# Ledger of designs, part 129: VH-VL binders against q9umr5

Target 1, 268 residues: q9umr5
Amino acid sequence: SYKPVIVVHGLFDSSYSFRHLLEYINETHPGTVVTVLDLFDGRESLRPLWEQVQGFREAVVPIMAKAPQGVHLICYSQGGLVCRALLSVMDDHNVDSFISLSSPQMGQYGDTDYLKWLFPTSMRSNLYRICYSPWGQEFSICNYWHDPHHDDLYLNASSFLALINGERDHPNATVWRKNFLRVGHLVLIGGPDDGVITPWQSSFFGFYDANETVLEMEEQLVYLRDSFGLKTLLARGAIVRCPMAGISHTAWHSNRTLYETCIEPWLS
Key: E = the ipSAE of ESMFold2; O = the ipSAE of OpenDDE; V2 = 0.75 times the mean of E and O plus 0.25 times the DockQ between their complexes.

## First folded at step 5 (VH-VL)

Design v4 (framework fv_mavrilimumab)
Fold by ESMFold2-Fast, scan of step 5:
Structure v4 (fold): chain C 268 residues (1-268), chain A 122 residues (1-122), chain B 111 residues (1-111)
Amino acid sequence: as target 1 above (268 residues)
Amino acid sequence: QVQLVQSGAEVKKPGASVKVSCKVSGYTLTSLSIHWVRQAPGKGLEWMGGFDPRDGETVYAQRFQGRVTMTEDTSTDTAYMELSSLRSEDTAVYYCATEYGYSFIPDYFDYWGQGTMVTVSS
Amino acid sequence: QSVLTQPPSVSGAPGQRVTISCTGSSSNIGAGYYVHWYQQLPGTAPKLLIYANSNRPSGVPDRFSGSKSGTSASLAITGLQAEDEADYYCQSYDSSLSGWVFGGGTKLTVL
């Protein structure tokens, strides 16, 4: 029957957000064992991403061990970055489809309600002063803050995203790349009406240059250098891009058309 | 601070309908998820339904489907819960409750109205 | 019968520790859905005490703590005080019902 599905939520999120997703999976793939991981919920989602990766790793190990045929990951928003790191640090993962729901894979640079709630007097142009400090790197959102006007600070200070993207050297980079390349399919989902992920193309490994012009995945240095395997995966036919307009950030896991078009085909 | 103020106690006959109001102050109704929970005398809490801003829809508990209607008037920041075909077992305190934070935070009810006692005779 | 099972009552003396259990199933707590806890003082509306398994709202003393394991959750109260005498309710989401569910409630008596 169907491979188990593991769901990883996002910033200020919970298992409740996936109730519609669970309904859709049950309708189209009855009998699928779906586990929504209830770690780092709500305010705890602000903890450093490496801490979250360690906790989620401990939770997924027994699930993967019980499913020798493989598992699927559905990872939403910030959760997609957690899953990126999981696939790199686990030298024994058996993930078939990694489905990334509107995750800022190249980082975030935008003024959103999330930022105003966390740093109410800060503008995105000044957030680099907080995020690229040692104190700021204790917050998950700062772990993937990617200011295109201070790329030198991002490369030197990012304790998470710059490392998993291979933008800064790390002793484990070669093994992380090898581990990540074991994934069967990388399914990227996102869209222009998200309203939170900025630029929205970050969900597809696109990002701003120094003039805030978006460069797509194939123009990124991490792709061109194949730093963690994107070029290899694309050549293998393992990357799926599924953009959809009309979907706000909190609706990716609850839109039936999105599910049928972008998710359902990749659940075996 | 968010405050939820409900309409006063009601006494109804079996078969009638009751419409309870919940006035929101301190925030606009469109930024809040409003839920309705009832409690029969000496009994526990029972969720009836609510508006979920994540999907933009009103969801009703199955046992109340077809008998409850939840509406909102954004011009007066007031939410309503109407329960029809009342029976004696509908005698309860009816609460409105809301999540104060952002819609992406899990739906826990961090602010509650004072409750409205609805008594259905016999 | 409630979808989430709580003991109908617990009791303790001032200064003691009590725990209140909330037992669910694979369609709610066991599916990974959050557990929230509410305190209801006599004659008042419920008040949020713990959200998302273990988090405290501002103003809730750290004497109150929540935990979750498998299909169950627990509320622990240490340093029990007379004003803690109340009814306590757990809450989660149930996928088979597509809605929120509450436990039957636990009456805490401070002896």
Scores: ipSAE 0.000, ipTM 0.416, lowest interface PAE 14.1, mean pLDDT 87

Design v5 (framework fv_mavrilimumab)
Fold by ESMFold2-Fast, scan of step 5:
Structure v5 (fold): chain C 268 residues (1-268), chain A 123 residues (1-123), chain B 111 residues (1-111)
Amino acid sequence: as target 1 above (268 residues)
Amino acid sequence: QVQLVQSGAEVKKPGASVKVSCKVSGYTLTSLSIHWVRQAPGKGLEWMGGFDPRDGETVYAQRFQGRVTMTEDTSTDTAYMELSSLRSEDTAVYYCATVPYDFLSGYYRFDYWGQGTMVTVSS
Amino acid sequence: QSVLTQPPSVSGAPGQRVTISCTGSSSNIGAGYYVHWYQQLPGTAPKLLIYANSNRPSGVPDRFSGSKSGTSASLAITGLQAEDEADYYCQSYDSSLSGWVFGGGTKLTVL
């Protein structure tokens, strides 16, 4: 018997993107109940991440309640940040494996076609002006915009990422850390050829310093201070790192080798 | 297993309208976009239009603007393409195809295709 | 005329390699939009062969590969087989048209 799997999609995405992932799971773990959540699809994925967390929370509660042995989460791109917050705000989650597919866990600092479409005159170097405004923080992509040249503004203005990473204080931080630490395994997946997540090491809690030099997870203050439990999880052997080259951002959920290497071993 | 099943062949007179249907199974219309592509006999593929979730509206190729209307009935998972003021040069196979809601990278592809509907315009 | 330019035909013998080019401009491939490739066997609907420049859907053999450079893309077929005889289309997105664009198609003949 296999634990049920809950899938959370990314920005401008929907359950359709996971058709191949569902086939892989059915082949290797037949009988697994997989629920791909069709919430905040397409343009609705732009809504503030805290709003999305509330909606996904309401959807996962009955699924978790019916699976006393536990569930697995597979969370793609922006969806990985939703799942981070979900695990922190839920006092009673029973998640075994949290599988993060190329999610910008320390934030995003890179130009995308979407940013050019939404903000045609903006470049990554000046997007901080719009994203770190109260209006900008009403858009999901700005909730995890992390400009390494304006870190003070990021720390003060981020209404989501700085808080869930414990980079800025929050009254609920201790409870959020306790809740997150209940996860059985944190499986981090990403790679250098992603092409969207910038820097790609953000999927592994690495990020740019002020000179755009990437510092890995173990050099981050959030890790060193154990702000939400990364150091504790690593010490108990609960963090799995699975980097893979040759995979573009939209292929993480449809590559068989990636599935067999990085995902399949964590679906009990 | 996504399947797109289109309505049967149509023969129309010049000036008439035709409405082609595309029934989606294995997935819901709320989780993907349907686009329409046509192919005249012996010719290449020509994109006609479809729903673009970035704009929240249906977009049409300039060549067909004013003559084509694309609609969806989410309750029956059926998409429709209606082409009016038919001309002999509109004789073609009309395909529906799925486009995933993946816009971060400009990732616009036609994942699954219907079998095609032959529309013949003759007097 | 097609917005993306492909050679109208290409030919090869079984076991050989063929390459099909797709030439765009700064408003499509040159703007960074992904290139996808479709195979159309005679009398059938097109089938997605390569997506996002170089990725293969389930069931597509690894002898099909895609690449992109600047304003152009290429589809390579190694170990050519008789059943590869088909029409091949490249496709991208064009920002100036705000729409999807196809190449004119390339007829592959296996000699």
Scores: ipSAE 0.000, ipTM 0.461, lowest interface PAE 12.1, mean pLDDT 88

Design v6 (framework fv_mavrilimumab; at its last look DockQ between E and O 0.03; V2 from the best seeds 0.00; counts 0 for: pae E 17.9 > 2, placed apart)
Fold by ESMFold2, look of step 7:
Structure v6 (fold): chain C 268 residues (1-268), chain A 122 residues (1-122), chain B 111 residues (1-111)
Amino acid sequence: as target 1 above (268 residues)
Amino acid sequence: QVQLVQSGAEVKKPGASVKVSCKVSGYTLTSLSIHWVRQAPGKGLEWMGGFDPRDGETVYAQRFQGRVTMTEDTSTDTAYMELSSLRSEDTAVYYCATGPYEILTGWYFDLWGQGTMVTVSS
Amino acid sequence: QSVLTQPPSVSGAPGQRVTISCTGSSSNIGAGYYVHWYQQLPGTAPKLLIYANSNRPSGVPDRFSGSKSGTSASLAITGLQAEDEADYYCQSYDSSLSGWVFGGGTKLTVL
């Protein structure tokens, strides 16, 4: 039988968004137990990401305990950052495939409708003043805001992304790396027509340099230093990159071709 | 402004049932996970169970299994807790409270109802 | 019996520091589940004081702080004031019971 699948949604999201994904899984992997964790939905998805990580850990522990052969994670958008933090903080996780579905893994530097809803008078070039304040860090969006023109402020102020990326030293860095490396496969999904994740290559651990030129994962300092295990994981053949054009941010979990190409092979 | 408003105090005889209501105002019940916690006079807090009104799933604390039913009415945004076969030791204040969200019974209680005193006496 | 153990009472003089412990096991706090703290003033519903180990909701003074280590958690109150006299409860999830658990409560007396 197939390993259980745990689904983690993104910002302002709910389990309804995944109805098509659930249908595809049931059709191709009948008998798979799929749990869509509908925690921190709607406006509660704005709570600090460490708070969300703790809540999601509580939810996944019983599921993982009942599946000693392992589970799969499918984690969408902001949910992919929650899941990556789970892989680092849980010394008892048994995740085989971590499927990151258009997640801003290296951060976000784009004006989205959600940011404009929260900060209606600000542009991306000025959001660092808000996001890198203690007040701003109380919002999940600011926990992964990554302004390439103010890297020193990012490194000093980020309460979440700089820590899970190993860009700032912390007492748990060695154990987090060990835990993350226990994942069987890291499946990275995203594409140029997403329209929300900026740069879209953040879903593949790419990001802007100071001139807003996108550097690939292998050119990032966190990869070169192997700060949380990306270089080791790639050398092991455990990173799968599955880019696909023509898919908007809200359509990743409802595209059958994407599912069959990028997700289905990893749901053993 | 979200509020949980509970029904009034009840006096019951042993062996009867009580049904306590918890009306959500300022928000939609289906977007909250309602939990029930009781406190006997002079005693501590005791979690009884939590309900996910969107899935109709609930988890009951083991000691209340078979005696408690938690339901909801989404048309009136009201959650209910019914405790049957009442004993004198069920005399307590019964609170409803919110959890974080949904399919799991919630994680912490950031909003509480005012409490409903249920007295079980002859 | 409480799954989470708290001292039944603690006391302190105004202006001083007091600490309330919450001891669990490998099936709750030791499994990594968060600890939350509630303050209950006499005759009132509990009020969330600390969530997710160390976070303060809006309106809670910074003299309240929480921490967690191993199978235990701690609530610290500095600058003790008369209004802090209340009952305090810790809360976590327990995987062996598949449910939420509260500590037995600690009555704080301000001398």
Scores: ipSAE 0.000, ipTM 0.376, lowest interface PAE 17.9, mean pLDDT 86
Fold by ESMFold2-Fast, scan of step 5:
Structure v6 (fold): chain C 268 residues (1-268), chain A 122 residues (1-122), chain B 111 residues (1-111)
Amino acid sequence: as target 1 above (268 residues)
Amino acid sequence: QVQLVQSGAEVKKPGASVKVSCKVSGYTLTSLSIHWVRQAPGKGLEWMGGFDPRDGETVYAQRFQGRVTMTEDTSTDTAYMELSSLRSEDTAVYYCATGPYEILTGWYFDLWGQGTMVTVSS
Amino acid sequence: QSVLTQPPSVSGAPGQRVTISCTGSSSNIGAGYYVHWYQQLPGTAPKLLIYANSNRPSGVPDRFSGSKSGTSASLAITGLQAEDEADYYCQSYDSSLSGWVFGGGTKLTVL
């Protein structure tokens, strides 16, 4: 029997985006119980990420309880950050594989059509004025906005990403790290042709320095300090990196070659 | 396996109303952004209206404002499009269509119903 | 009354290349809104062919490609085959109308 799979969608998204992923799983692992969570769909995906984490937590508890052998998470885009927080705040999660599909794990700093629709007069260089306000932090996209030119503001104002990455201290940090480290495998997927996640290496815990030069995971303070367990997981052999070129942001969950190469091997 | 199944062909007289249904099969209606597109015989595609996930509201094309109503019954996973004050030029195939909510590309339609022929004649 | 303008017809022989244009304005394609393309075979519902300017859904062959420049978009079909004979529609969003718009359609005839 295969472990159940729980899928968490992204910004302005719903379970409908994963219909091809479900077909692939059914073909290669027939009988797998796949639950795509229909919470915070569409505009509700703009709700603060901590609110979304609470709602998704309530939904995953009964699924995990019914699967003592463990479950797998497949989390897309913004959903990957929700799953990061779930693994940290849940004292009793039994997640084997956490598969992160092109999620901005170190944050987002890019002019995208999301910003055009939500903040049409703002460019990435000025979005910090909105996002690092109390009002801006009520929007999910601002919870992971990471302006490398205003890192002091990010560290002070980010109500979500800076805390979950251990970039700013939190009373629960030690417990969150212990909980996250229970994950069996952290499977990171992303690529240079994504077109939305900026820098694309954010999906692999790389990010811009103050000169917009990308520093990879092993050069990040969060890794070097082992703030939430990345260094420990890497040493354990539990981090899988699966970059793939030629895949746009909305195609990660519907590309068969991507599925066979990066996802299928981690579904037991 | 996800599909949109529409109601059967209708013949109406001028001045009448028609209500076309679109049942979501293999999936939940509330997770989809349903839109309606019509096509008169031998003519092009014309967007009539649909759910805009940015606002969580249904929006109608200006030329249909006041005579089109789009509703959803989540208990039966069925969307409806009702067009009133029918004229002969409303004779067309009416499609329901949907795509992902994703704001960057979610405004394309990758799943279409089979179409419902509505004929308006005296 | 099309906001997006397409040629009413194009034709080519098997193996040739054809290009179908979609001309918009500053309120749609020129504003950066994505262009999507649909193929409609006689008697069938439209099928998504290209989305977000240049992306192909699974199952659409590499012979179909999309591009966008300024206020216009283009669908290119290489290695024409008889089964490509169909109507092709571009689609975008128009900010001045606050709604979705389709091009007038192009009938492709394969000789």
Scores: ipSAE 0.125, ipTM 0.690, lowest interface PAE 6.8, mean pLDDT 90
Fold by OpenDDE, second read of step 6:
Structure v6 (fold): chain C 268 residues (1-268), chain A 122 residues (1-122), chain B 111 residues (1-111)
Amino acid sequence: as target 1 above (268 residues)
Amino acid sequence: QVQLVQSGAEVKKPGASVKVSCKVSGYTLTSLSIHWVRQAPGKGLEWMGGFDPRDGETVYAQRFQGRVTMTEDTSTDTAYMELSSLRSEDTAVYYCATGPYEILTGWYFDLWGQGTMVTVSS
Amino acid sequence: QSVLTQPPSVSGAPGQRVTISCTGSSSNIGAGYYVHWYQQLPGTAPKLLIYANSNRPSGVPDRFSGSKSGTSASLAITGLQAEDEADYYCQSYDSSLSGWVFGGGTKLTVL
């Protein structure tokens, strides 16, 4: 039998967004129990990510308990960060494959219509004034806003990303690293034509330096310091990078070729 | 599989109200956002309103503001659209529709009801 | 008048390539909102043909393609077939109207 699959959605998503993914899984891995968690849907997905982590934790614990052989996580967009945090705080999770589906794992610094909608009078260059305020951190988007030009503010004000990355010292950093390292495989999926995740390399833990030059995962301090276990996982051969071009952000969970190439191999 | 099944055709007089239903099957109504689109005979599609996850509420097109009411009965997985003060120009096929949502993508509708013809005539 | 402008009709012979334009403004397509396309056969409900500018749902042949540039979008149909005769609609969001908008529709005739 196949291990259960748990799906965590992205911003403003619902379970309906993953209907094609469910179809693909059912066709290729019949009998798989797939649970799409309908928590924090719609506007509720704007709630602080730590709150979401707690909610999703409560939902996945019973599923994991009933699956002693392990489970797979498929986490889309913002959900990928929720899942990473979830695996960091859970000392008893049994996740075999953690599939990060086009997630801003190293944060977001985009200047897109998405930003304009949320902050009509702001550009990415001045969003730090909002996101790194106390009230700004009450929004999920600001929890992983990563301004490369205001690194000090990011490190000090980010209540989520900076912590799960181990970029800011905190008493749980060692334990969270240990917990995250329990994962069997970290499958990173994304691509240059995403259009939302900015930079798209964030899905692979790449990100901007102070000059907005994109550096790869291996050049990041979090990797070099192995602050939450990326270096260790890579050394294990536990990190899978699956980039794919020609896929927009909204198509990652609905593209058959992507599924067969990047997701299906890890659902055994 | 997911389906939207709408109520039957309606014939109304000017000034009357019409209430069209849309029953969801295959998914719960709470997991979907139902929108309404109408199409006058020989004319194009016109969005009337639907749930906006950004605002967390039902939003109506300005043209129908004050004249249309969209409601849901989660116990029966049925969405309703009521249009009042009917005019001859309201003669159209009314569709309920749903689909996924993203911030930039917004709504696109990959699931449609079969349509309900509403005729307004004296 | 429709917020998104489409040609009222286009035609082509079987096997030919046809394009349908969808012209918007700075408050919709030009603002960066995605464009979606629908096919409507006579007497039927619309069917999603293209979503998010250029993506095809399952079951849609690859001879259908979508693109977006500036304030306009385009639907291209290659290898035109008789069954392609239908009405086509583009759809997007308009920030000035705070609502979703459709094009006026294009009737495609296969000669």
Scores: ipSAE 0.348, ipTM 0.758, lowest interface PAE 2.2, mean pLDDT 93
ESMFold2 (binder alone), look of step 7: mean pLDDT 89; pTM 0.915
OpenDDE, look of step 7: ipSAE 0.312; ipTM 0.741

Design v7 (framework fv_mavrilimumab)
Fold by ESMFold2-Fast, scan of step 5:
Structure v7 (fold): chain C 268 residues (1-268), chain A 126 residues (1-126), chain B 111 residues (1-111)
Amino acid sequence: as target 1 above (268 residues)
Amino acid sequence: QVQLVQSGAEVKKPGASVKVSCKVSGYTLTSLSIHWVRQAPGKGLEWMGGFDPRDGETVYAQRFQGRVTMTEDTSTDTAYMELSSLRSEDTAVYYCATDLYYDFSSGYYPYYMDVWGQGTMVTVSS
Amino acid sequence: QSVLTQPPSVSGAPGQRVTISCTGSSSNIGAGYYVHWYQQLPGTAPKLLIYANSNRPSGVPDRFSGSKSGTSASLAITGLQAEDEADYYCQSYDSSLSGWVFGGGTKLTVL
């Protein structure tokens, strides 16, 4: 009776990271068919996000086709951006709840261990030199790098995030908006103790201005212009915001209280 | 829907300058990255440079640095390529091109050319 | 010398398969930069045929496919037709030149 759940992982991640999430779902919604997609695992998560979108699209099509009642998406970290693009490019998705688990929806601007592993001599202040080059845009992390001090470069060089957010024009924007608006619920989850997603409010469509002051979703141009449907979804009552303190980036999919508060209510 | 329309053929003497125009229609010039590519008769394609709005700079291929100037007039949605100190080896068809068609699988790739102008033949002869 | 090397010509009969190679180096294809392919009919501007190694723009038939391995890329044309007779160019980015580069071009003759 429960709708199937499709799980999309994040950067340097794999299906094994979701073992606790699957346990929680089985306890509260026994019999739910949960598919954790084993695509772009580990180092392959660095592939360009449009490449990942195509691969995940091919994997979700048969799952959605077999579920006429609809499906739910749980998309973690970078995976939340993949799911945003899936909902825009698929003319026929039947997603009810899209649960975005600490995903940098407006982009990332912060020094993390992931960046130090990839670019050990780089700081957040100079990463724009790498990310906004053609070579840099071949790495997933650079596809959503959003330097608020070089917003002009972000708007013109981002091959992924600026386009799906409607921050730069795209010929498919009207169709992408129409497709995205078919989602039943957009459930946004994140929190101040994440430690990786910077600013953490990016998970709620907030982001830095040029002075590194966070402006919330309703102050963003993409919301005010309704570029891909956020204002319409909010007016429809379809956006759920569920912030929680005390949860680190790698713990969102393994915290029982988080699951019970923010995820469980949206799994029908 | 987007079109790039170039100025007509030109005949120049050695040492002169030529300025080729590329008018954008169906889209705004400021939303595009215009590149210039030439092709000498019977030869292959050669990238000359392009306006990269990512950093607000025009990048020129080293072979043309000092002789080529690429500019834009946003009020008329027209890009220009001016080549000075013309030599007989500069006889070629000059194209403007841009990556304006965004396919869902690729997004935007700033280094491919999807839409091309019709080309402008520049002949340099005495 | 082209930075990206293509055979100057290839030929095939209608219905056959032909492949066109594009050989680069560690500063372009070998560095992971995408390869794009263009078709140029006589007297016309080039037309984008394949982008980002293997993707087809709307309107390009399945007969055209691209692949990449190491420092080289390949364009395959199956079910060869007379209208495929054209010049084909590969293109990539070269980090040592900090710019875009084209292959020397391949003239395809349909016998």
Scores: ipSAE 0.000, ipTM 0.392, lowest interface PAE 17.5, mean pLDDT 86

Design v8 (framework fv_mavrilimumab)
Fold by ESMFold2-Fast, scan of step 5:
Structure v8 (fold): chain C 268 residues (1-268), chain A 122 residues (1-122), chain B 111 residues (1-111)
Amino acid sequence: as target 1 above (268 residues)
Amino acid sequence: QVQLVQSGAEVKKPGASVKVSCKVSGYTLTSLSIHWVRQAPGKGLEWMGGFDPRDGETVYAQRFQGRVTMTEDTSTDTAYMELSSLRSEDTAVYYCATRYSYGMLPEAFDIWGQGTMVTVSS
Amino acid sequence: QSVLTQPPSVSGAPGQRVTISCTGSSSNIGAGYYVHWYQQLPGTAPKLLIYANSNRPSGVPDRFSGSKSGTSASLAITGLQAEDEADYYCQSYDSSLSGWVFGGGTKLTVL
């Protein structure tokens, strides 16, 4: 009776991280078929995002085909960007609620232990030299690296985020916009105490300008130009913003209050 | 400061039509979902229509389907609600209202117009 | 008739607690759609009091709180004050009607 739920994990992550989320869903929506996709787990999460999109697409097609009433997506961290691209490239998706758990929708500009593991001498100020090279674009984290001090390099070199956000032109942009607009609800979740996603407002399509002042979604060119449908979705009443303080990056999928407030209402 | 400013009071005869305006100030109309809610004297709030979160289309409450038309003029940031075939029971204050994110409000009507009294008398 | 059911009136004395219920069905509150609450003072437009079940907009005192369970929601007002005398409306989305629905309203009288 409840629509199936598909879960997409984040960077250096796997299905095990979602055990509490599955418990919550089973308690409030008993009988829901929840599929946590075990693709690109651990180190494989570093593979290029377009490669991940292809693999996840192949996995979700049969799930969507078996659920003519629709499905819900819950996509965590980097997984939210995978889901953004899935909704754009799939002409036939039947996603009702797309629930984005603390995903860097406008990109990332912050030092993390993940970056230091991959690039030990990197700082956020110099990572643009690596990420905006052809070699760097073969790593998922560089696909959404968005240096606000080198926006021209980001626009020209980003092989993923700049394209799915409509920040750089693509032949398929009109079709991608049409496909994305098929979504019933875009549920954006994030908060100031995340500690990893920088700026945290990236989860709500806000981002740094060249002075590192955060501009919210409605001030972004992608919104103002309606490049992939954000302005249309907001006018339609289809964007839900659910910020919550006090939640660290690894706790979004295991906090009961967050689940009840931000996720549960959208799992029809 | 987002504000919704409505047109002035109207007095109409049964069978006539009324068109109420709602001007958006401090933001763009195309970025808002405008809804219309009425309230008969001494009665509760009644949703008449507005944007459906699923369709991106204006939807009307079934009770008003065929009598109400909601339109927008994006060049003047003005929304309109026209109600036809007026009856005495249509006497009410008509509000425009919108969901404006202000960073935190999912699907709540946090901005309201001041209301327009429409009186239908024979 | 209203799709969401509220008691037509409730009363209390200053300093006391009152609770206003909002009863829905499986197509609205029971389907997981958010419940919002509005306060309407005489002669004014409604004002958003609680959004998304339990959250307060800036400027709303913490003595107002909301909760949801199953197909119903409740608005609690503690430390009642004379200025709380108003009409209170719950609101949700109804999937079978494909639209927003309001409760019938509750008149709060501060004795």
Scores: ipSAE 0.005, ipTM 0.384, lowest interface PAE 17.3, mean pLDDT 87

